Miniprotein binders against Putative transposase y4zB. Designs and how they scored, part 16

Target 1, 356 residues: Putative transposase y4zB, of Sinorhizobium fredii (p55729)
Amino acid sequence: MITTGTPTTRRSAAGTAGADLCPVERCGEPARPGGRLERQQPSPLSPGQRPLADANARRPVAVFAETFGLLAGQLDRQTRREGRAMLRLIDSTPIPLGKLCGWAKSNGRIRGMKMHVVYDPDSDCPRLLDITDANVNDAQIGRTIAIESGATYIFDKGYCHYGWWTAIAEAKAFFVTRPKSNMGLKVVRQRRIKVAEGDGFTVIDDATVRLASKGDSKLPIPLRRLTVKRADGDTITLLTNDRKRPAVAIAALYKGRWQIELLFRWIKQHLKIRSFLGNNDNAVRLQLFAAMIAYALLRIAARLNRITMPILRFTDLVIRCLFERRDIAAIERPPPVNPSHRRPRCSPHQMSFAYV

## First folded at step 6 (miniprotein)

Design W2 (from W1 with F48Y L52M L93M R97K W100L)
Fold by ESMFold2-Fast, scan of step 6:
Structure W2 (fold): chain B 356 residues (1-356), chain A 103 residues (1-103)
Amino acid sequence: as target 1 above (356 residues)
Amino acid sequence: SPELAKFLEMAVKLLEAALKKIAEELENGADPEKLEKEIKEVAKALLYAAKMLEIGSPEELAEKFLELLKRIAQLASQGDPEKIKELLKEAEMLAEKLELIEE
């Protein structure tokens, strides 16, 4: 796990449980006061010691990840000053590994990586980036996310972990998700709502619920269930601990989750097209964090210069210019400009505005 | 500083130079210790940029640092890795001076 800008936590305070983590994460609380980063021994990368060469290869990634975290923190601070709601979209996406992935499949085993992201749509910037083995459960990564008071975390049903949802509520933060198909819920109280129409959807039900079999024993927080009818007539269920926001507002927050998919498309285009770093784990990680540092720097520069061009497109063009050695000023001359970086392109899947 | 936007644009160019150098050295099977030193120098310069944005900076140091970033970007375009390495070390020293002053 490679995290950036993490607040101080009691991460692996005892024993070697966190020994597989990035060296930067382990440097947050040195065993000796005044310990220096340059004198720190490389951390092992998995249960049981890995070769030093493997550990040393992760140090450059950790440094870039930390740099990204500081820049992302700057954007978050600016967003907070603007009084915007703290929205946190959480999802993961597979990373294509080329030959390595093909080799693993032919060896009777599927080996791959996936990228975990916490994304703030208002700042147009990821807050956290983590790259893990594809077999790591999304819910396991969710548990490691430091909870910010007042934030609203929006994620799909793969992030079902009752202890983490309870921690979110206890931190005075909120979540909006979809329940797993096998989750039994019982209505505690039917909330009074009129059928409420949103943009491209209708909320048809709103109820206070609890777990059917164990209720307060396993998930001791108030839960609210919304039933939302989409434009195509299909319905989805949403689950949240937010008891105050209007039902339409909560449904709109979840609908907005598609924005993280645009970020994923952008990142994958850059990882594939700029494959001069090769397909190995460290090359992919270095390229990713370097691209995200460039993204964050350009986003900060855009705010300072009041650039109104859609940020994802602007960043995409700048990255192309960096690798192709074009003048940055030249990219602003192409005539078509999308006035909204939040608006889906002409992708049939995105145009449906389905909840995902 | 009115120069922050220009400073950040130059920091992006520094990152481009670092990425290209890392890519070339990885392709050539370079010693991980050499890569680590180069990446640390670049990361320190970028951490300095982040700190300037958060805290602000003495105008004189900001101007000197911006000049170094411009020179690094120019040399990266010319394909001179050794001169880039020298300038990255100078940027690291300026970052350390800022850290001492802002204690």
Scores: ipSAE 0.014, ipTM 0.380, lowest interface PAE 6.9, mean pLDDT 60

Design W3 (from W1 with L47R L66A L69H)
Fold by ESMFold2-Fast, scan of step 6:
Structure W3 (fold): chain B 356 residues (1-356), chain A 103 residues (1-103)
Amino acid sequence: as target 1 above (356 residues)
Amino acid sequence: SPELAKFLEMAVKLLEAALKKIAEELENGADPEKLEKEIKEVAKALRFAAKLLEIGSPEELAEKFAELHKRIAQLASQGDPEKIKELLKEAELLAERLEWIEE
């Protein structure tokens, strides 16, 4: 989710599979599958969901994080059912700080922050939130997430850490991810599959695989590779340790990952209404938690009124209704007096607040 | 429910207004102590909104106010001024939060 544009100005003069291009070097090499997991137990437990807040957070940040936790807990209670799906979407997004950083400290670069999220798509609510400096590696944070037995973890290729994938499997949990573009995979056994069509995609291959180079020592768990053709015509590769679910079902789980991107888009768009002020990390953290609180309130409103439209669209309609004095319950229908086809010129991103 | 939707609408509106005010004060080099107070007021309003969702509606909140007033009157008949003061403070806090939420 980190967008650098183009990373390296100069290409390596070395040949392929040497130096800095080896996928195994990028993903890391765990010494042993049963290696000690030395993640310290966090001190306080929230009543429902633990925010991934900084342990040294100051009081204002803690107050907002606590408020978010209460609202997220309320949403979980309202939407939870006795379903067997325990889904966990994991991703992060950069939050830029504009032109607030001095050149002497950052060598002319704009300093940024990164928000890490574990998201439950069934409740449509974040389970965990953490805010770090933008330079923190996604895989470092991912591996600190406690593994729930029976859960399915869905994450992008930035979370490549073989020891963590092994730990997920050993905990009787599952993962669905994408391999890094230069990861070498060797087919062990071809699964027989008719071309299987899902909603907006087609599964065209299904095989048992392993790492091409010393796979058993670096990733000693059975892997399954799916090749999926998306509606836009692009082909993507998925990796999972789930050997029982139908290929279409696994592909559908990964397709659902876009829901976390919708959350990130909403947060960033909401923050555009305000500028980040001063070079103060607490001010940035406060605004991020405030945005998450707004999101949780909007999800509660949508759920209670049984609104099925995407969150960003729902947010746009709520903002319009707040200024047009329409009920949230009526959002999915155009107003009878003022047809919704005639949209106001002012976009939600340009809304002004009037204190009267 | 329509009543609950109205409360959430008000909470969203108040949150957006409060965030803008906090951002402007930070831009102007606001006093950290004053900033913390304003942030706590926003958090109180949001916690109150969450509590109202538990109760269900403005009608149920009105019923809670009526019940609290009845309890104050009952204690007044028994002549316990300290308990009356505690309940009165609770009633004032509830009224303050309701006043904080725009109609």
Scores: ipSAE 0.005, ipTM 0.232, lowest interface PAE 9.8, mean pLDDT 58

Design a1 (from V3a with F76Y K79R L80M I83L)
Fold by ESMFold2-Fast, scan of step 6:
Structure a1 (fold): chain B 356 residues (1-356), chain A 85 residues (1-85)
Amino acid sequence: as target 1 above (356 residues)
Amino acid sequence: SEELKSRIQDLREKLDEFHKRVDQLAKEGDPELAKFLEMAVKLLEAALKKIEEELEKGSPEELEKEIKEAEKALRYAERMLELVE
């Protein structure tokens, strides 16, 4: 479990696992008296080793995950500075290891994993990323998300957890979701039928609701139910604790959730390149984090330099750089005058920063 | 105005291009990708329908607002095509 949560997000999740997930606040341990204050660095890879021969070690995955967290955090700070709405799309996608990982097939057992993502559509970048076994429930991971005051969390009916919804409301944040079919809702106030048109949808109902049968003790927050007819003719029901925004605005937020599904499609297409990374759980995790780092870097580069290039091509370049030990410019350059001295100026085109 | 007419025509031409792309993806056996792109196309269709309604009413200010929304939907569809491709 790696998260890119901020101290504010961590505080908003009082009583949740999110309080323990923020690296900035987690450890500030002083050196023990009498112990050496030795800095250790991993041994450099030998030129004869295969790319990422140590990919199965936990440390490389943690480095990639932390790099992703730093990049996503930079985008989040920029968005907040610009005063844009804080939107958080939440979803997960199964990763079938039996198809993408040869060892899972060859060992006679098919394993699965899930990738859990919190995505910011304004920055077009993931904010939080977790990789779990496929049998972990979406709601279990959802409720570990540290809540950001003022944010609006948009998620599907798989994220039904009343305690977490209450925590979101108490943190002065909002959610937009779909009710499970087994949720007993009772209308508290029904307004006149007022059809409100949005872009590619129509809101046909807007009501204040509560849980039936002692629901107030389980979910003691105001709920609003919207019925939305989409351009394709499908009707869906939405639940939110946001009673101030126009119904059309709330429906538009939920409509935007399809963006996370396209991100998942892009990632899965890229995962077909797995043969570069080996065939075990740690290698798959590393590939997923590398793909997300490439995506984040592409968005930053496009924003700063207005570069337009295919996402898959950029991801391929990053993956190759992560799994190549050699720096082409460094290999071709003459030996330095001082053998222990590096010459960074000789490598202007190298893509090595992703390693850190 | 002539400028608004040109923008509306550009939107209609782009919609036709996206319809052809959806058909191509469906023929090449990737119905999931076709479905995702189709969602964005339907947004642009709905926006163009609103433009037609405003043309009937004759309000230039409201018409320009709807054209801007349609152009926003077009950028959305272009973004989806980038991710699909």
Scores: ipSAE 0.000, ipTM 0.147, lowest interface PAE 16.0, mean pLDDT 62

Design a3 (from V3a with A70V)
Fold by ESMFold2-Fast, scan of step 6:
Structure a3 (fold): chain B 356 residues (1-356), chain A 85 residues (1-85)
Amino acid sequence: as target 1 above (356 residues)
Amino acid sequence: SEELKSRIQDLREKLDEFHKRVDQLAKEGDPELAKFLEMAVKLLEAALKKIEEELEKGSPEELEKEIKEVEKALRFAEKLLEIVE
């Protein structure tokens, strides 16, 4: 083995005195990233970690997180347009450590990890990346994300944390999510019932709501509930603190979260994490950060070659061209102009995806 | 012109060195990560070739912008390899 300090540094205990950093200050106000510490980390690491003998092992992770933050910031600044919505898709995906062999799962010795991502669909690039133990709740990580005023945060029902939703609202930002199945909602004011057609969905209800039993004491912000019928006939419920945007617009924002799921599938398909049994958590974190930086570099490189297609489609074409021993430069060549065809332009409805 | 050609040549040399390190990573380290970095290398090589071809007819402002993007990408790629190696 390399050096000391690898196993137990990630576990926090209520009874540990002085062994942890002050986690409460790290999860403080949105206006104060990392409590009293002025410097904000590009990616939040597990709270309660104290500087230990393995400081050298942690240096690479910090450098990766900073490097990734700079790359993501560059892409966001280059592609953002004045007046465009500032969108942030939030989700996590498990890293399958226990899938290496059956005996490893049966003895309960191997624990999984999770990759947490904040994704900007307009830049087609993640803005924040964090890697945690699989036992860390999604909502716990959400609450460590620095909130940008004016942004709209879009996340699944796993990110239910009333204090964090309140913090988003107080920061003059918005969220769109789904309620957990056990959440009781009471209609405070029925908005005008208007069936509104969107692209591949219909909004069938719009109401101002609050928590039924706990009232405003648990969640002291105004909530809006939308009922959306998807193309496949299924109905879903959305919650938001945005009371001004049209219902169809809010539903469209939530439908767009499929983009982060495609990123996760692409990463898992290509990383094929098989050799982490026995490795420390830092090694897994380094590999995942490296993969995301590689993704960001591919995005920048594609842009430099004036490739405007979605990056996931572009990477599939590149892989195919490499396998066929073709020149990558051939990918960016425009298709031959057909004299009987008008200037090439994609139809807004050329492809459709179910909300499923 | 001469300054831009010198910078492009410097970037090509750095990219070649990065490419060799990616090949080594494929043999002795993480072949999946190396595959993605190989893609980035080839795209950056294509971008540099295109920039060089546009030196005579391209906008100096646009060329400067693109060269700076390649420089930044290579700096990050170099740091990435230094960490994973």
Scores: ipSAE 0.177, ipTM 0.667, lowest interface PAE 3.3, mean pLDDT 64

Design a5 (from V3a with K42L A46M A70V)
Fold by ESMFold2-Fast, scan of step 6:
Structure a5 (fold): chain B 356 residues (1-356), chain A 85 residues (1-85)
Amino acid sequence: as target 1 above (356 residues)
Amino acid sequence: SEELKSRIQDLREKLDEFHKRVDQLAKEGDPELAKFLEMAVLLLEMALKKIEEELEKGSPEELEKEIKEVEKALRFAEKLLEIVE
């Protein structure tokens, strides 16, 4: 909505016989002295309900949004030129404010909070960061994300919003997600029944589906359902609007979702966000942006030194080297992992959908 | 080769400036964040030194890729400092 539209000037009231004021004595009424225009000020929104409505962000946050947007655009153009999939991992996580949350609640400024992230795992680049009250539904924030043609959006079942899924499809973009347990799906067409082996998983079913009982009125796009058997023997159901890519490729994209979970764990474990001074909205926002850029920077630096271990383990080893006088070259040759205590690996071969 | 040498020198100067700003952040700002940025500085210095050592005998195509990655990392570092400073 742009404007309310300019109405034509009101018809002048005609004079009535016996009225004290005749038409020629009427002047335009002066503006109401001290009259308040409540329509100019919409009702206060819950913090983070629509982050774009928040106009009191500090300059550093605005500088991040502007300049990072330009950098992200450059990286996206390179990804398209190289023919790589434009991946967008979407998830949210509670902000660990600890005891500092108590003072903020008494001040009425920070209650429970969570961060929403859009992350490109191939470029190690955060694309979007937003902060909301912890009680804001993930799907409400998801639908505010600008959709990029050709991108593939990967998100969990918390992002169920049929209008948004439809918008993604209409923008010539794709999504891969999991259906909610209460979502009724009906098979429209069984696709070729061929078991497809992936790296550490098997696709055992592939079907065109729709919502049960007049589903097309609520979700008018064709859907594809994949059933994937994980290494541990459990199965997971995936839902996508991409009907052309091989089932194994789609399942592999969803398997990569663990990378945003590692970003969240790194932020929570290492930067101790809850110990930062000034736990107001802007301070927390700046801390989270800084943490995400630091994570991306560490991942780029690790790749430049041909370090292939997962970034959380790499960061832990570097911290130990700094404080325990260990040889940093030892990071290239980590000790063997005990099979009983498996550690997550970046290799798709050794990851399971248990991370989702 | 001459273009690559010029780019490496530019990156070295930018990395030195970044290092000074990280030291300032450690003294006046966020010591926890400065710790992680010090790790990034160390890794980027190691990568840049390796690129310099491979300049004469390395593949120009591979060196170009590695230089572009260092350039990307320093752009992220500059943006991070704009946020925290």
Scores: ipSAE 0.119, ipTM 0.626, lowest interface PAE 4.3, mean pLDDT 65

Design e2 (from V5e with F47Y K50R L51M I54L)
Fold by ESMFold2-Fast, scan of step 6:
Structure e2 (fold): chain B 356 residues (1-356), chain A 81 residues (1-81)
Amino acid sequence: as target 1 above (356 residues)
Amino acid sequence: SPEKIQDLREKFDELHKRIDQLLSQIEKGDPEELKKEIKEVEKALRYAERMLELGSPEFLEMAVKLLEAALKKIAKELEEK
């Protein structure tokens, strides 16, 4: 009758979303290494953000987030122990309509889909995944990403959202991006010009800048602009809130962004969306989540096996995260064996009749 | 790659058959000595079967790896007795 002990705070996911669970939270976000058990108030949603209406659509996200959070947490602890930087590459890729069945695209039901990914190049592992309609702005998804202190977020010009950049800076994290061509920047202070050569590029300019129009009210953080000359002679402009790292180091981080493009090519090569996989958005989303979970499992398994995690223990952890408790119980219960009549251990008939 | 999927399915079947043969050999004797190991191997078989049902080539690769680990484990236990 009396419950004694220290209660621990927890959130439940799967099909039952708690009031504290943000519908726009992305896969991997709720589970952080070391644990913040009291994330009671997620970052407020902007007026343009819309919560998910379909509870079934949220369930794959919750399962993926739990699985990824646990696995990514273990890898982050290893990376921190090794003293390596926490890098987060952010990008999105359109899902080709040519791979969808004729019924779905001819009815205009699937007008286009986009996969959003946060990728850790050190672990070769996606951290967060979301699948949206192609019309959803990249920056809109970016601003839903939970910010990790000390991390460096690397993204293209499509992720321009001043409130989010400010949130990154306020969280004691960093970003490296490219300014949009119409972004007005004013030099506040020219940094001492020291032309610096990197691997396949040269940094030719380094300056402290701000937005020209209403800069302090729109983006009240100090900014640094780098001009980088590539091996082919073309120049690109980089924008960052990291005022301490050498310019060459920041340029090298942005150069590493190509790694997320390799991930997208791999996914598109191995993911074939055909008539067999269903005719609606939910079926396509489930197939994309399944492929991404499988990719993460393979990459993390390869890494964790070098960290002396036996494949059986690793897979057991993953299965417990992917399947409901009912499924886990069923999987761990072997079908009855009649000593007089031996049956194959892989008989599907034995599982189907257990319900009766 | 349809050929790669077919190769993985064939490897899955081969490993599953080999594990079944070893487990049957243990069942004909006294399985009590290896009760814990048998349960772990049977659990791995169920997980591998479930991954096969999910239908992705990546889960099939994981299923094959599971069966390889299970086979290695039960084979070693038999060699050490």
Scores: ipSAE 0.013, ipTM 0.402, lowest interface PAE 7.8, mean pLDDT 64

Design i2 (from V1i with F40Y K43R L44M I47L)
Fold by ESMFold2-Fast, scan of step 6:
Structure i2 (fold): chain B 356 residues (1-356), chain A 80 residues (1-80)
Amino acid sequence: as target 1 above (356 residues)
Amino acid sequence: SPELAKFLEMAVKLLEAALKKIAKEGDPEKIKEVEKALRYAERMLELVEEEGDPEKIQDLREKFDELHKRIDQLLSQIEE
């Protein structure tokens, strides 16, 4: 195997027998510098020129995507240095591009965009960002995510890709997801019979399962199925390759997935993505990357100021500072609250964004 | 969009506040983190320049120049 790095030095100056460039030369004249070439055959349109032109046309998007990656990497390294769990929430959100129909048909196909995010709740920052056509399946994007050993990937049933789940397990990483309703699972062993209570939920079943025999070769890893009863009485099923953590811990990790929805809400509400009526896809992609860079930049600026509150709350306080003459340093130290016999009433907004 | 210009202005103000705190600590690595973030903010300005208030954009450009000079001075004083 010859590496594509630096060319091998100290090559033989002679002795490469059999290096023939022209097997049968019927041109009648060998190539030479400054020959008697008065007439040159015009070359037709060069197809090789199109890839170079396309690459240059996409350069602004690539530059901003790389910038976002560097910013996200800076925040991620800080989180790892602090010794926090490596959690990776994965989800996507549709980007409504038009006032009439953002997902309008084009040549019989639905045209629109989707933003795919890998989000680290501990850093409050996206780790990875991809912008694709709406027709690209979530599972296909999941497959492209580089797997970090020891990480736990949390995603919904739209990310069903057996090869990727297997790759996660082989990389000594974990996933927590929901099985599709048509997935044939067979119980191999009942693990726990005793009911286990968590915060706002109850685990009522815990079993080792396998994909049905007909599909064993597609997903050859041991699986664990949890049945979780929510506070509202609804039951959900979770699927994971983590066989060691307590069931309530796994269920709690999946419950935390709602945090990525807060990021999507922030982006849509504060950056007015809905108003983008770009005349081409690259213009929209640029605006989306710009919005995410602004978000990541705000997170970095907050961390440099040692502000650890959730970004949504932090952004609201910074916005208030623009309209009220309030010291930004005061954000780190909320004004003292006098103890009162009147119980504070939590606004619906405060309850929605409260971290447990 | 005007919203992006607004959030960029907020980010720059926060970076300025961070630089003032970090300067007192004398940590060159943290100062370099502020410098890196500031360069990303400058790239963002190129996208929002046509959509923002010209006076606000000019204020931001002057603020970038001011902050870069301060960073250069701080790094020269600490690393010598």
Scores: ipSAE 0.372, ipTM 0.790, lowest interface PAE 2.1, mean pLDDT 67

Design i3 (from V1i with L4F I47V)
Fold by ESMFold2-Fast, scan of step 6:
Structure i3 (fold): chain B 356 residues (1-356), chain A 80 residues (1-80)
Amino acid sequence: as target 1 above (356 residues)
Amino acid sequence: SPEFAKFLEMAVKLLEAALKKIAKEGDPEKIKEVEKALRFAEKLLEVVEEEGDPEKIQDLREKFDELHKRIDQLLSQIEE
């Protein structure tokens, strides 16, 4: 759901008629040669994909999306109790569906889906998950994200939507992003730079900026621009509405965005999504939500056992324990040192430390 | 789908281990947190049911019943 502004209607006294706003449409064959003619289908739907059947298919996906939301909310409440900063890493990853062939492509475009994630690195868990068609623009997702006051949203240049950035600022939240190369910025005030060295980077510029003259109406908030030199010698530009944090802290937050790439790598490694001809998009959505629910549930279960290891590494250790031995308690407890020196040597399939 | 079954099995075993520790503490709020997590695991089982190993699915159903009975018993003892 989107909200549109109220347009002002103006009537011209004289001039050319605006008849060109009615396009001519011709695409399909008549549905019944001896009867009614008016069939137009913008989507190539299969005979089995009627509106009623589609509505029923979407219901299970909605239930799992709601379930994921409840799990993510539980983890968020625990993080707030710990007094940790509310960080929100935002990114998307393409999910290739079906075998891509040259003759199957319309105008050479890739068919598939996108998984959009809002990730909290402190909880090591996604907070929001949305699955869209591949043709949905990343910036459009910004309109659907409920903004939390005091949170800091960190995202790449694909999420350039001025209205959403303004909404973040108005909600008393923050964002850190990269500008697109065609974005015209003008320096309003140069900020003083102290020696600003971080872990693997240096901040070399810090300025208050605004969009070039006609951009003021599009983005009516003060911006801060940082120029960061990375360890490899390359430079990157950051934009933020956070005027209080040290430049090094803001740069470190953006550097931490790499953590969402670890989640995407883990998902692709462990989901074993097969390429199927004639993909059922709702089945894929359901499978992705189910996987994220399993991930969130495993994170909650680990937290209830007071396990502090990052879940991606912990998951690998648990899988190994289930394969080699079913001793879950061994993951949490350190092995005793003294008894292991006095035990007889075991065969490779029976080698394990004693736990007390 | 086999990956979902593995993660679900891991989560249930971790919830069982947590419940045994929490039961000794006598904290009803923590026991209720285990119950909530267990109900989410049950919802996920409905998705896995058609694609998973029938024997393992049946084992998980029996484990859910066992854990729910244990939770009810513990909450009744503590709330008294």
Scores: ipSAE 0.386, ipTM 0.804, lowest interface PAE 2.1, mean pLDDT 67

